# VH-VL binders against Probable Brix domain-containing ribosomal biogenesis protein: the designs that were tried, part 29

Target 1, 157 residues: Probable Brix domain-containing ribosomal biogenesis protein, of Methanosarcina barkeri (q467k0)
Amino acid sequence: MLVTSSRKPSARTRTLCKLLSRFIAGRCMTRGKMGMQELLEFAEGGPLIVIGEYHGNPGELSFYDEAGELLFSLRFTDWYSKELDSYWFSGIEPKLAGQGEIAEAFKVFFHFQRVENDKIDQLPPSSTLIVVGENDIDFMGSGKSLFKLNLRGFKKY
Below, E stands for the ipSAE of ESMFold2; O stands for the ipSAE of OpenDDE; V2 stands for 0.75 times the mean of E and O plus 0.25 times the DockQ between their complexes.

## First folded at step 15 (VH-VL; framework fv_iratumumab)

Design v5 (from u1 with light chain D30S S31N; at its last look DockQ between E and O 0.93; V2 from the best seeds 0.84)
Fold by ESMFold2, look of step 15:
Structure v5 (fold): chain C 157 residues (1-157), chain A 117 residues (1-117), chain B 107 residues (1-107)
Amino acid sequence: as target 1 above (157 residues)
Amino acid sequence: QVQLQQWGAGLLKPSETLSLTCAVYGGSFSDYYWSWIRQPPGKGLEWIGDIDHSGDTEYNPSLKSRVTISVDTSKNQFSLKLNSVTAADTAVYYCARLNYEGYFDPWGQGSLVTVSS
Amino acid sequence: DIQMTQSPTSLSASVGDRVTITCRASQDISNYLAWYQQKPEKAPKSLIYAASSLESGVPSRFSGSGSGTDFTLTISSLQPEDFATYYCQQYYSYPLTFGQGTRLEIK
């Protein structure tokens, strides 16, 4: 799957595009002047995530299917752990945990293997995991939070 | 822990091309953008531009017409070229990592480039 | 382009003094501001990010405050190793820009 951004992204938006794509074992690319149809061609039949800016910095993820239809969006503030400085992404797709409408939307969109909340502690220490909570989405590796999206809104289309 | 080592340039004559290289150790080259920043003697810092492993660049508009930043992903290295130098380009040049917060940490050791008058 | 203006340009102080350095942005940059310390012939060292968050290993005598356009770096009790030049930097938008620096000297 492909992660891109709004046009003329800030430094924080460019770096989040890269980070998110690495975590989900996807691809990141610069939006440039491309419209939706060009993005879909570059996605090669896969789904698309677009990072939108609010007040000049990243604040929205928009999730598009392979036909270019907007499925849902998330509004957020971002947070980055110092654990990222020493973390090495392996390219292995993460597992998904959590309950609620966002978790269900993620299940359908990503097709990652789902793990029950009370079984997370049973995962190998090397596991990567997206944990959808009530107020945040926690992107975890090696048993530690790497970064989070603190939720500010969710919309289905 | 990420470490940056840089080399190149030194003493140049006017109109020559400045060339510097920075190597990245102890961290993932592909997960970050990498930057060049310069500091003329006794003066402040000026961001030159950044690049990632795929060649995605952003340049300071004030230097864009003369600057090329490039990458050699097989060596975890990135380079700066500055064309048509003058004495005004005399500075210490630093490479640095653009972190996910959007500021610079860590920095390379710096390279003094002197352009004769 | 967002211009960053520091004051004072230069400051003399004694060990134990409280020191305040101000940084002003030409437009609202929220809290996307970093402070760096630079000693002679050394690369800058990150001290503070997000206007007020200390980097790992930075002594608690350093603090940052502000948001929007006006920011302050404070050293509560100056130590001999704190004599250096200090720079602010905005990372709200490209091009990334620095203040002109504040040189802190021993009195």
Scores: ipSAE 0.776, ipTM 0.904, lowest interface PAE 1.2, mean pLDDT 91
Fold by OpenDDE, look of step 15:
Structure v5 (fold): chain C 157 residues (1-157), chain A 117 residues (1-117), chain B 107 residues (1-107)
Amino acid sequence: as target 1 above (157 residues)
Amino acid sequence: QVQLQQWGAGLLKPSETLSLTCAVYGGSFSDYYWSWIRQPPGKGLEWIGDIDHSGDTEYNPSLKSRVTISVDTSKNQFSLKLNSVTAADTAVYYCARLNYEGYFDPWGQGSLVTVSS
Amino acid sequence: DIQMTQSPTSLSASVGDRVTITCRASQDISNYLAWYQQKPEKAPKSLIYAASSLESGVPSRFSGSGSGTDFTLTISSLQPEDFATYYCQQYYSYPLTFGQGTRLEIK
C-alpha cells in the first residue's frame, strides 16, 4: 500500500506520510509532479492513500482503489504523542477496532484483522491498533496512543 | 534517547567544498526526516535542507544550487556538501531531527566551519 | 518565503521579571510555530511547539500564545538560567524559517 502527499507538501505532510505508511506497514513517497496514473504505477497495483492539505498542512486523507477510483475521504486535525519518540515500528500490520461507517470503510480498504472493543485489552503489548471512534481515529502502539486524527468530516463516494 | 553526533568541521578556503556528516544513535533512522541548519557567528539560524532514509530531499532555495544532502542507511548517517564556499558560509552547522510535529529535536553538537583565504 | 520577525532584538531584565518576546510571521501560519532557547556555544533547545504547547521538561514559567501571524513567548518570572537567545521558527511551509533571535541579557 502506498501513502503519498500533495504535489508540494509541507513538512508536516511529509512526516505524516512517513508515519502513516510505517504504521500500516506500507510505503511512502512525496508526490512531486506525478499524476494519478503515475502514482498508480508507482503503487504497483496496490491501493493508494493521498494526504491532502488544509490550510497548508495535513487535513485530508483520500483513499483510492487499485483503479484509481476515489472510495472515501476523511477530514481531520492531527495530534502526535511524545510516545512516538521512543516507539519502534515492527513492520507488522495493525489491527482494526471500532464501529460505524469509517470502521467499515477501513475494513474493506485495509483488510486488517478486526478486534472487538471488549477484547482490546487482551492484545499483546507489542500490538499496533487502529481504533475508530466517533470523534477521532486513534493509532495505538504498545498500549498507548501514538497519534490521532480528530475527525472533521467523512465522505463516501 | 535519540542522539546525534556530527563531524567534519574545519577550515576551508574559498571555492572549496564543505563536507559534514551526522550519525544517529538510539532511534529509528528510517522513521524521520533529518535536517541541516547553520548559524553564522553572532547571527540567527538558517535551515539548509532535510532528507529521509529513502533520499527524499528538500532544500532551501537560497542554497539549493550548491547543496547536496545524502544518506548512508547502512550506517544511520546523513551528510551535507556545500560547494563553492565563501566567507558568507562561515558558520556553526547543526544536524537535527525533524520530528513529526514539524520542529527540530534533538540537535547535534554543532560543527564550526570557517572559510578564510 | 515566510519571514519571521522577532521583537525586540535584545532586552535586559532582572531575575523575577516578567518577560515577553514577540514573533510576527509575514503570512498566516496558523499555530505551526516553535520557540527555542539557545545558550552560548550550545545548540538550540526546543521550548514550545504548536505555538502554545510546552515541551517536556520545560519549566511552567514558559508559555506560548498566538495564532495566525502574531505570537508571544512569555517567561512569567525570569530565573538566572533563562538568560539566553530565543528564536521562533515556523513550520507551516518550506522553506522552514527562523526569526532573527532575541537576546535576553541580565540587567
Scores: ipSAE 0.850, ipTM 0.938, lowest interface PAE 0.6, mean pLDDT 95
ESMFold2 (binder alone), look of step 15: mean pLDDT 93; pTM 0.947

Design v6 (from u1 with light chain E55Q; at its last look DockQ between E and O 0.89; V2 from the best seeds 0.81)
Fold by ESMFold2, look of step 15:
Structure v6 (fold): chain C 157 residues (1-157), chain A 117 residues (1-117), chain B 107 residues (1-107)
Amino acid sequence: as target 1 above (157 residues)
Amino acid sequence: QVQLQQWGAGLLKPSETLSLTCAVYGGSFSDYYWSWIRQPPGKGLEWIGDIDHSGDTEYNPSLKSRVTISVDTSKNQFSLKLNSVTAADTAVYYCARLNYEGYFDPWGQGSLVTVSS
Amino acid sequence: DIQMTQSPTSLSASVGDRVTITCRASQDIDSYLAWYQQKPEKAPKSLIYAASSLQSGVPSRFSGSGSGTDFTLTISSLQPEDFATYYCQQYYSYPLTFGQGTRLEIK
């Protein structure tokens, strides 16, 4: 899958595009002047995530299917752990945990293996995991939070 | 821990090309943007530009016509070329990592480039 | 381009003094502001990000505040190792820009 951004992204938006794409074992690319049809061509039949800005910084993820239909969006503020400084992404897709509308949307969109909340502590410490909670989405690696999206809104289309 | 080590530069004559290389150790090269920043003697800091492992760049408009930043992903290195230097380009040049928040940490040790006249 | 203006350009102070350094942005940059400390012949060291968040290992006598266009770095009871030059940097938009610096010298 492909992660890209708004046009003329801030430094924080560029770096989140890269970080998210590495976590989900996808690709990141610079939006430039491309419209939706060009983005879908570069996505090569895969789904598309677009990082939108709110007041000049990353604040929205928009999730498009392979035909360019907007499926849902998330509004958020970002948070980054110091653990990222030494973290090595394996390229292995993460597992998904959590309940609710966002977790279901993620399950359908990503097709990652889903893990029940009470089974998370049984995973190998080296596991990568997206945990959809009530107030945030926690992107975990090697048993530690790496970054989070603090939720400010969710909309289905 | 992430560390940056830089080399190149030195004494240049006017019209020559400045060339510096920075190597990244102890961290993921592909997960970040990498920057060049310079500081003329006794003056403040000026961001030159950044690049990632795929060659995606941003440049300071004030220098864009003369600057090329390049990457060698196989060596975890990135480089700075500045064409047609003059005495005004005399500065300490730093490489640095652009953190996800948008600030720079860590920094390389710095390279003094002197353009004689 | 967003211009960052620091004041004062330099100042002298004694160990134990309280010092306030200001940084003004030419437009609203929200809280996307970092502060750096630089000692002679050394690379800058990150002190504060997001206007007020201290970097790991930075003493609590350092604090940052402000949002929008006006920001301050405060150093309470100064220590000998605090005499350095301080820079602010905005990361709201490209090009990334720094203030001209504030040199803090021992009196």
Scores: ipSAE 0.686, ipTM 0.878, lowest interface PAE 1.7, mean pLDDT 90
Fold by OpenDDE, look of step 15:
Structure v6 (fold): chain C 157 residues (1-157), chain A 117 residues (1-117), chain B 107 residues (1-107)
Amino acid sequence: as target 1 above (157 residues)
Amino acid sequence: QVQLQQWGAGLLKPSETLSLTCAVYGGSFSDYYWSWIRQPPGKGLEWIGDIDHSGDTEYNPSLKSRVTISVDTSKNQFSLKLNSVTAADTAVYYCARLNYEGYFDPWGQGSLVTVSS
Amino acid sequence: DIQMTQSPTSLSASVGDRVTITCRASQDIDSYLAWYQQKPEKAPKSLIYAASSLQSGVPSRFSGSGSGTDFTLTISSLQPEDFATYYCQQYYSYPLTFGQGTRLEIK
């Protein structure tokens, strides 16, 4: 899976691209002048996540299928924990928890293993987890929040 | 826990090439962008550029034509080359980590580079 | 490029004083601003990020405020170890830029 940015990303957009790609065990690249066809070629037939900017910084995730069709998008504000400073990504795909339209969209898009909310505490401490809540998406590692996307909008196409 | 150690400081003559290296210890090299910043004596800070483990770079337009930042992932190191130096390039040069929030932390100890004929 | 202008360039103060340093951006940078402290022959130290978030380990007498174009670093009660040069830095867009610095000297 490929995560990319806007054409001229800010530092924060570029770093979020790296962080998100590492978390989901995917690849990251800055978009530059590449169009959608070039991005799809670079994705080597896999799906694509594009990080758009709001007020010049990360604010939107657009999810594209292998054909380049826009499936859904999220508007958000980002938050980062100091836990990231000492965190080591294992390269293992995260699990997915949560309910609702966004959780279902993520399930279809990522194909990550689902975990019920009441079983989250039973996961190994080394596990990574995406928790889709009503107001935010929590990206967890080692039982702690690493970063969050505070939801501002969701659109399904 | 992350620490940066840099070396390559020295005295240069005009038109020579500045070369500095920064090594990363105690943290993930592949998860961040790594930056060079310089500070002329008695003056402010100027961002030079950054790079990640994949070689993705961004340069300050004021220096882009003369600057090359490279990475050695096998050593967890990244380097700075500045061509055609002049007296104006005399400065303390810092390597630093560009974290996810967008600020620099931590910093290397700095390397004084003096350009003199 | 986004220009960052600090004020004042230098100031003298006494221990216990309330000190305020301002930073103005040439355009709206939202809250994507950091403050650094630098002592002689040392690398800069991060104090504030996101305009108002205090870095871990930084004393609570330091605070940051502002958004858009005007930002302020405040030291509520100056301590001897606070005499240094302070810099603001925007990370709204490339190229990343710093203010020219504010030298805080002992009166």
Scores: ipSAE 0.871, ipTM 0.942, lowest interface PAE 0.6, mean pLDDT 95
ESMFold2 (binder alone), look of step 15: mean pLDDT 93; pTM 0.950

## First folded at step 16 (VH-VL; framework fv_iratumumab)

Design w1 (from v5 with light chain A50D S53N S56T; at its last look DockQ between E and O 0.78; V2 from the best seeds 0.67)
Fold by OpenDDE, look of step 16:
Formats: sequence, C-alpha cells, structure tokens
Structure w1 (fold): chain C 157 residues (1-157), chain A 117 residues (1-117), chain B 107 residues (1-107)
Amino acid sequence: as target 1 above (157 residues)
Amino acid sequence: QVQLQQWGAGLLKPSETLSLTCAVYGGSFSDYYWSWIRQPPGKGLEWIGDIDHSGDTEYNPSLKSRVTISVDTSKNQFSLKLNSVTAADTAVYYCARLNYEGYFDPWGQGSLVTVSS
Amino acid sequence: DIQMTQSPTSLSASVGDRVTITCRASQDISNYLAWYQQKPEKAPKSLIYDASNLETGVPSRFSGSGSGTDFTLTISSLQPEDFATYYCQQYYSYPLTFGQGTRLEIK
C-alpha cells in the first residue's frame, strides 16, 4: 500500500504521509511530478492513498483501488501527540475499531481485523489500532493516541 | 532526549565546497525530517533544506542550485554540501530536527563557516 | 515565498516591563507560526508554536497570540534572562521562512 501527497506538499503533509504509511505498514513517497498512472505503477498493484492539501496543509485523504478508481475521501484537520517522540512503529498491521460508514469503508479498503469497542482495552500493549469515532479517527499505539484526524467530511464514490 | 552534534570545516576559500555533517543521538532517526539552517554574523536565520531517512529532500529555492543534503542511515547522520561558496555564505550553520508541526527542535550547537580569500 | 516582518527591529526595556513584539506575514498563514529565543553564541530555542501554545518548560510570562497575518509575542514581566533576540517562523508552506529578528536589550 502506497501513501503519497500533493506535488508540493507542506511540512505537515510530508509528516502525515510518513506517519500514516508507517502506521498502516505501507510505503510513503512524495508525489513530485508523477501522475496517477505513474503512482499506480509505483504502488506495484497495491491500493493508493493520496493526501490532499487544504489551505496549504493536509486536509484530505483520497483512497484509490488497484485500478486507480476513487473509492472514498475524507476531509479533516490533523493532530499529533507528543507520545510520537518515543513511539516505535513495529510494521505490524493495525486493528480497526468503530462503527459507521467510514469504519466500513476502512474495513473494505485495508482488510484490517476489526475489534469491538468494548474489547479495545484487552488488546496487547504492543498493538496498534485505528479507532473510527463520530468526529475523529484516532491512530493509537501501545494504548496511546499517536495522531488524530478530526473529521470534516466523508464522501463515498 | 534527542541531541544533535555537528562538525565540518570552518574556513574555506571562494569557489570551494562547504561540507558539514550532523549526527543524531537519543532518538528515532527515521521518524523525522532533518534540516539545515544558517545565520550570517549579526543577521537572521535562513532555512536551507531538509531530508528524511529515505532521502526525501526539500530545498530553499534561493540555494537549490548549489545545495545537496544527504543522509547516512547506518550512522544516523545527515550532511550538507554547498558548492561554489562566496563571502555571502559566511555564517553559523545549524542542523536541527524538523518536528511534526513544522518548526525546529532541537538544534545542533552550530558550526561557523568563514569564506575568505 | 512568505515574508515575515518583525517589529521593532530592536527594543530597550527594563526588568519588570511588559514587552510586545509583532510579526507580520505577507499572506494568511493561519496559526502556523513559531517563536524562538536566541542568546548570543547559542542556537535558537523554541518558545511558542501554533501562534499561542507554550513549549514545554517555557515560563508562563511568555504568551503568543494572533492568526492570519498578524502575530504577537508578549512577555508580561521581563526577567534578566529574557534579554535576547527573538524570531518568528512560519511553517504554513515551503520555503520555511523566519522574521528578521527583534533584539531585546536592557535599558
């Protein structure tokens, strides 16, 4: 799975690309001059996440399938925890918790194992977890929030 | 705690190439972008460029044609090369971590580079 | 490039004074602004990020405000260790740019 950005990403966009890709055990690259076809080739048949910018900062995630078809998109503002300073990404795929359209879309896209909300606290300490809430998506590691996306919109295509 | 230590030649002649290296200790080298900033004597700060462990770089357009930033992941080090130096390149050069927000923390101790004929 | 202009360039004040430094951006940068303190022969130190958030360990006498194009750094009661040069920096977009600095001297 490939995570990429706009052609001239801001520092925050580059950071989100790095963190998101590491979190989902994927790869990150800055888009540069690459078009969609080149990105798909670079993804080597895997799905693609493109981080778009709003007001010069990360503000949109667009999810593309292997054929380059846009599946759904998220509008958001980002937040980073100080816990990231000492966190180590293991490269293990995260689990997925939460309900609703976004959680279902994530399930179909990532194929991550789902966890019920009432069992989140029973996960091993080394676990990573994507928690889809009503107003945000929380990316958790070792039981701590690492970074969040504050949701502003969701569109399914 | 992340600490940066830098070194390199301090005295150059015009047209020579500036070369500095910064080593990162006590942190995750692969988790951040790493930057170079310079400050001419008695003047303000100028961002030069940054790099991450994968070699992804961003340069200040004012210096892009002469600047190369590289990384050695095996040593947790990143380096700055500035070609064809002139007196205008005389400055204290700092390496720094570009944090997740987009500002610099922490900083190296700085390296004075003087270009003189 | 986004130009950052600080005012004043230099300022003289006494211990206990309220000090205000201004930074203006050439375009809207939202709240993507940091303030640094630099003492002679030392690297800059981060004071404030996101225009108004105090960095860890920074005294509460420091505060930042503003959004868009106009930003302010305030020291409510100047202490002897606060005499230094202060810089603002935008991280709204590349290239990252700094203000020209404000030198705060003892009167």
Scores: ipSAE 0.409, ipTM 0.836, lowest interface PAE 1.1, mean pLDDT 93
Fold by ESMFold2, look of step 16:
Structure w1 (fold): chain C 157 residues (1-157), chain A 117 residues (1-117), chain B 107 residues (1-107)
Amino acid sequence: as target 1 above (157 residues)
Amino acid sequence: QVQLQQWGAGLLKPSETLSLTCAVYGGSFSDYYWSWIRQPPGKGLEWIGDIDHSGDTEYNPSLKSRVTISVDTSKNQFSLKLNSVTAADTAVYYCARLNYEGYFDPWGQGSLVTVSS
Amino acid sequence: DIQMTQSPTSLSASVGDRVTITCRASQDISNYLAWYQQKPEKAPKSLIYDASNLETGVPSRFSGSGSGTDFTLTISSLQPEDFATYYCQQYYSYPLTFGQGTRLEIK
């Protein structure tokens, strides 16, 4: 899975691209002048996430399938925990928790193992989780929030 | 706790190449971008550029034609080369971590580079 | 390029004074602004990020405010260790740029 950005990204967009790709065990690439077809080739048949800069830097995630069709997008503001300073990404795919349209879209897009909300406390302490809440998406590692996307909108296509 | 240590050229003659190296300790090298910033004596700060473990770089357009930032991931180090120096390149040069928010923390101890005239 | 203009360029103050330093961006940068303190012959130290968030270990007498183009750093009761040069920095877009600095000197 490939994470990239709009062209000429801000520093904060570049760092989120790296952070998100590390969390989901994917790849991050600076887009440069690449068009969609070239991005799909770099994705090598995998799906694609594009980070956009709408009303913020960054401000939007767009989720594309392996054929380059836009499946859904979400708008957000970002937040980063100081827990990231001591965190080491293992390369293990996260599990997915939460309910609602975004959780369902993530389940279909990522194929991560879904965990019921009442079973989250039973996971090994080393687990990584994407927790889809009503107002945010919480990216957790080692039992702590590492970063969040505070939701501002969601569209399906 | 992440720490940065830097070393390299002190006194240069005009037209020489400035070369500095920064080593990263106590944190993940691969999860961040790493930056060079300079400060002429008694003056303000100028961002030079950044790089990550894969060699992905961004440069200040004002210096892009003369600057190269490189990485040695096996040593958790990154380096700055600035070609064709003049007295105007005299400055304290800092390495720094680019945080996810986009600001710098921590910073290296600084290296004074003096270009003679 | 986004220009960051600090005011004043320098000021003198006494221990116990309230000090306000301003930073103006040449365009809207949202809250993507940090403040640094730099003492002579030392690297800058981060004080404030995202305009108003206090960095770990920074005394509560420091505060930041603002959004858009106008930002302030306030020291509510100046201490002897606060005499330094202060810089703002925007991270809304590349190239990353700093204000020209404000020297805070003992009166």
Scores: ipSAE 0.858, ipTM 0.927, lowest interface PAE 0.7, mean pLDDT 92
ESMFold2 (binder alone), look of step 16: mean pLDDT 94; pTM 0.952

Design w2 (from v5 with heavy chain N99S; at its last look DockQ between E and O 0.91; V2 from the best seeds 0.77)
Fold by ESMFold2, look of step 16:
Structure w2 (fold): chain C 157 residues (1-157), chain A 117 residues (1-117), chain B 107 residues (1-107)
Amino acid sequence: as target 1 above (157 residues)
Amino acid sequence: QVQLQQWGAGLLKPSETLSLTCAVYGGSFSDYYWSWIRQPPGKGLEWIGDIDHSGDTEYNPSLKSRVTISVDTSKNQFSLKLNSVTAADTAVYYCARLSYEGYFDPWGQGSLVTVSS
Amino acid sequence: DIQMTQSPTSLSASVGDRVTITCRASQDISNYLAWYQQKPEKAPKSLIYAASSLESGVPSRFSGSGSGTDFTLTISSLQPEDFATYYCQQYYSYPLTFGQGTRLEIK
């Protein structure tokens, strides 16, 4: 799975690309001059996430299938915890929790193992977890929020 | 805690190439971008550029024609080269980690580079 | 390029004073602003990020405020160890740019 961005991304867009790819055990690549066809080839048959900007800052994730079809998009503002400063990514895919149409879209897109909310406490302390809430998506590691996307919109295509 | 240690260049003659290296300890090298910033004596700070473990770089347009930032991922190190130096390049040079937010924390100890006139 | 302008360029104050330093951006930078403290012969140290969030270990007498183009750093009760130069820095867009600095001298 490949995460990339708009051309000539801001510092925050570059760092989010790297952070998101590490959390989901995927790959990050700077877009440069690449078009969609080139990105799909680099993704090696896997799905693609593109980080879009609003006024030069990250504000949208667009989710493409392996054929390059846009499946859905999220609008957001980002937030980063200081817990990230000491966090070590293991490369293990996260678990997925939460309900609603975004959670279902994530399940279909990522194929991560889904965990019911009442089972989260049974996960090993070292687990990574994406929690889809009503107003945000919480990316958790070692029982703590590492970063969040505060939701501003969702669109299916 | 993440710590940055830097070394290299001291006294240079005009037209020489400035070369500095920064080593990263106590943290993930591959999960961040790493930056060079300089400060002429008694003056403010100027961002030079950044790089990640894969060689993805961004440069300040004011210096882009003369600057190269490179990485040695096997040693968790990154380096600065600045070509064709003049007295105007005299400064303390810092390496720093680019945070996910986009500001710098932590910083290296600084290296004074003096270019003779 | 986004120009960052600090005011005042230098300031003298007494221990216990409330000190305010301002930073103005040449365009709207949302809250993508950091404040640094730099003591003589030392690297800058991050104090505040996202305009108002304190870094770990920074004394609570430091605070930041503002959004858009106008930002302030406040020291509510100046201490002798606060002698330093203070810089703001925007991280809204490349190139990343700093204010010219404010030297704070303790009488």
Scores: ipSAE 0.742, ipTM 0.900, lowest interface PAE 1.5, mean pLDDT 91
Fold by OpenDDE, look of step 16:
Structure w2 (fold): chain C 157 residues (1-157), chain A 117 residues (1-117), chain B 107 residues (1-107)
Amino acid sequence: as target 1 above (157 residues)
Amino acid sequence: QVQLQQWGAGLLKPSETLSLTCAVYGGSFSDYYWSWIRQPPGKGLEWIGDIDHSGDTEYNPSLKSRVTISVDTSKNQFSLKLNSVTAADTAVYYCARLSYEGYFDPWGQGSLVTVSS
Amino acid sequence: DIQMTQSPTSLSASVGDRVTITCRASQDISNYLAWYQQKPEKAPKSLIYAASSLESGVPSRFSGSGSGTDFTLTISSLQPEDFATYYCQQYYSYPLTFGQGTRLEIK
């Protein structure tokens, strides 16, 4: 899976691209001059996540299928934990927790193993987890929040 | 804890090429962007550019034509080259990690580069 | 490029004083601002990020405020080790830019 950015990304957009790709065991690239067709080729037939910008900084995730069709998008503001400074990404796919439209969209898109909320505490300490809440999406590692997306909107196409 | 150690030539003549290297210890080299910043004697700070392990670079437009930042992932190192130096390039040069938030932390110890005929 | 202007360029104060340094951006940068402290012959040290978030290990006498174009660094009660040069830096957009610095010296 490929995570990419706008054509002229801010520092924070580049950073989020790196973090998100590492977290989901995918790849990251700065988009540059590439169009959608070139991005799909670069993704080698896999799905695509594009980080869009709002007011010059990361503010939207757009999820595209293998054919380049837009499936859904999220509006958000980002937050980073200091725990990230000492965290080591394992390259293992995260699990998915939560319910609602966004959680279902993530399930279909990522195909990550789903975990019920009441079973989260039973996960191994080394586990990574995406928790879809009502107002945010929490990206967790080693039982700690690493970074969050505070939700501002969701659109399914 | 992440630590940066830098080295390179400190005295240059005009028209020569500045070359500095920064080594990263105690952290994940592939998880961050790494930057160069310089400070002329008695003056403020100027961001030069940054790079990640994949070679994705961003440069200050004021220096872009003369600057090349490169990375050696096998050594967890990144380097700065500045071509055609003049007296105006005399400065303490710092390598630094670009944090996830967007500021610099930590910093290398700095390298004084003096350009003199 | 986004220009960062600090005020004052230099100031003198005494131990125990309340000190305020201002940083103004040439355009709206939201809260994407950091403050640094630099002592002679040393690299800058991060104090504040996101305009008002205190870096780990930084004394609580340091605080940051502001959003948009006007930002302030405050030292509530100046200590001897606080005499240094302070810089603001925006990371709203490339190129990343710093203020010209504020030299805080002992009166």
Scores: ipSAE 0.719, ipTM 0.912, lowest interface PAE 0.7, mean pLDDT 95
ESMFold2 (binder alone), look of step 16: mean pLDDT 93; pTM 0.950

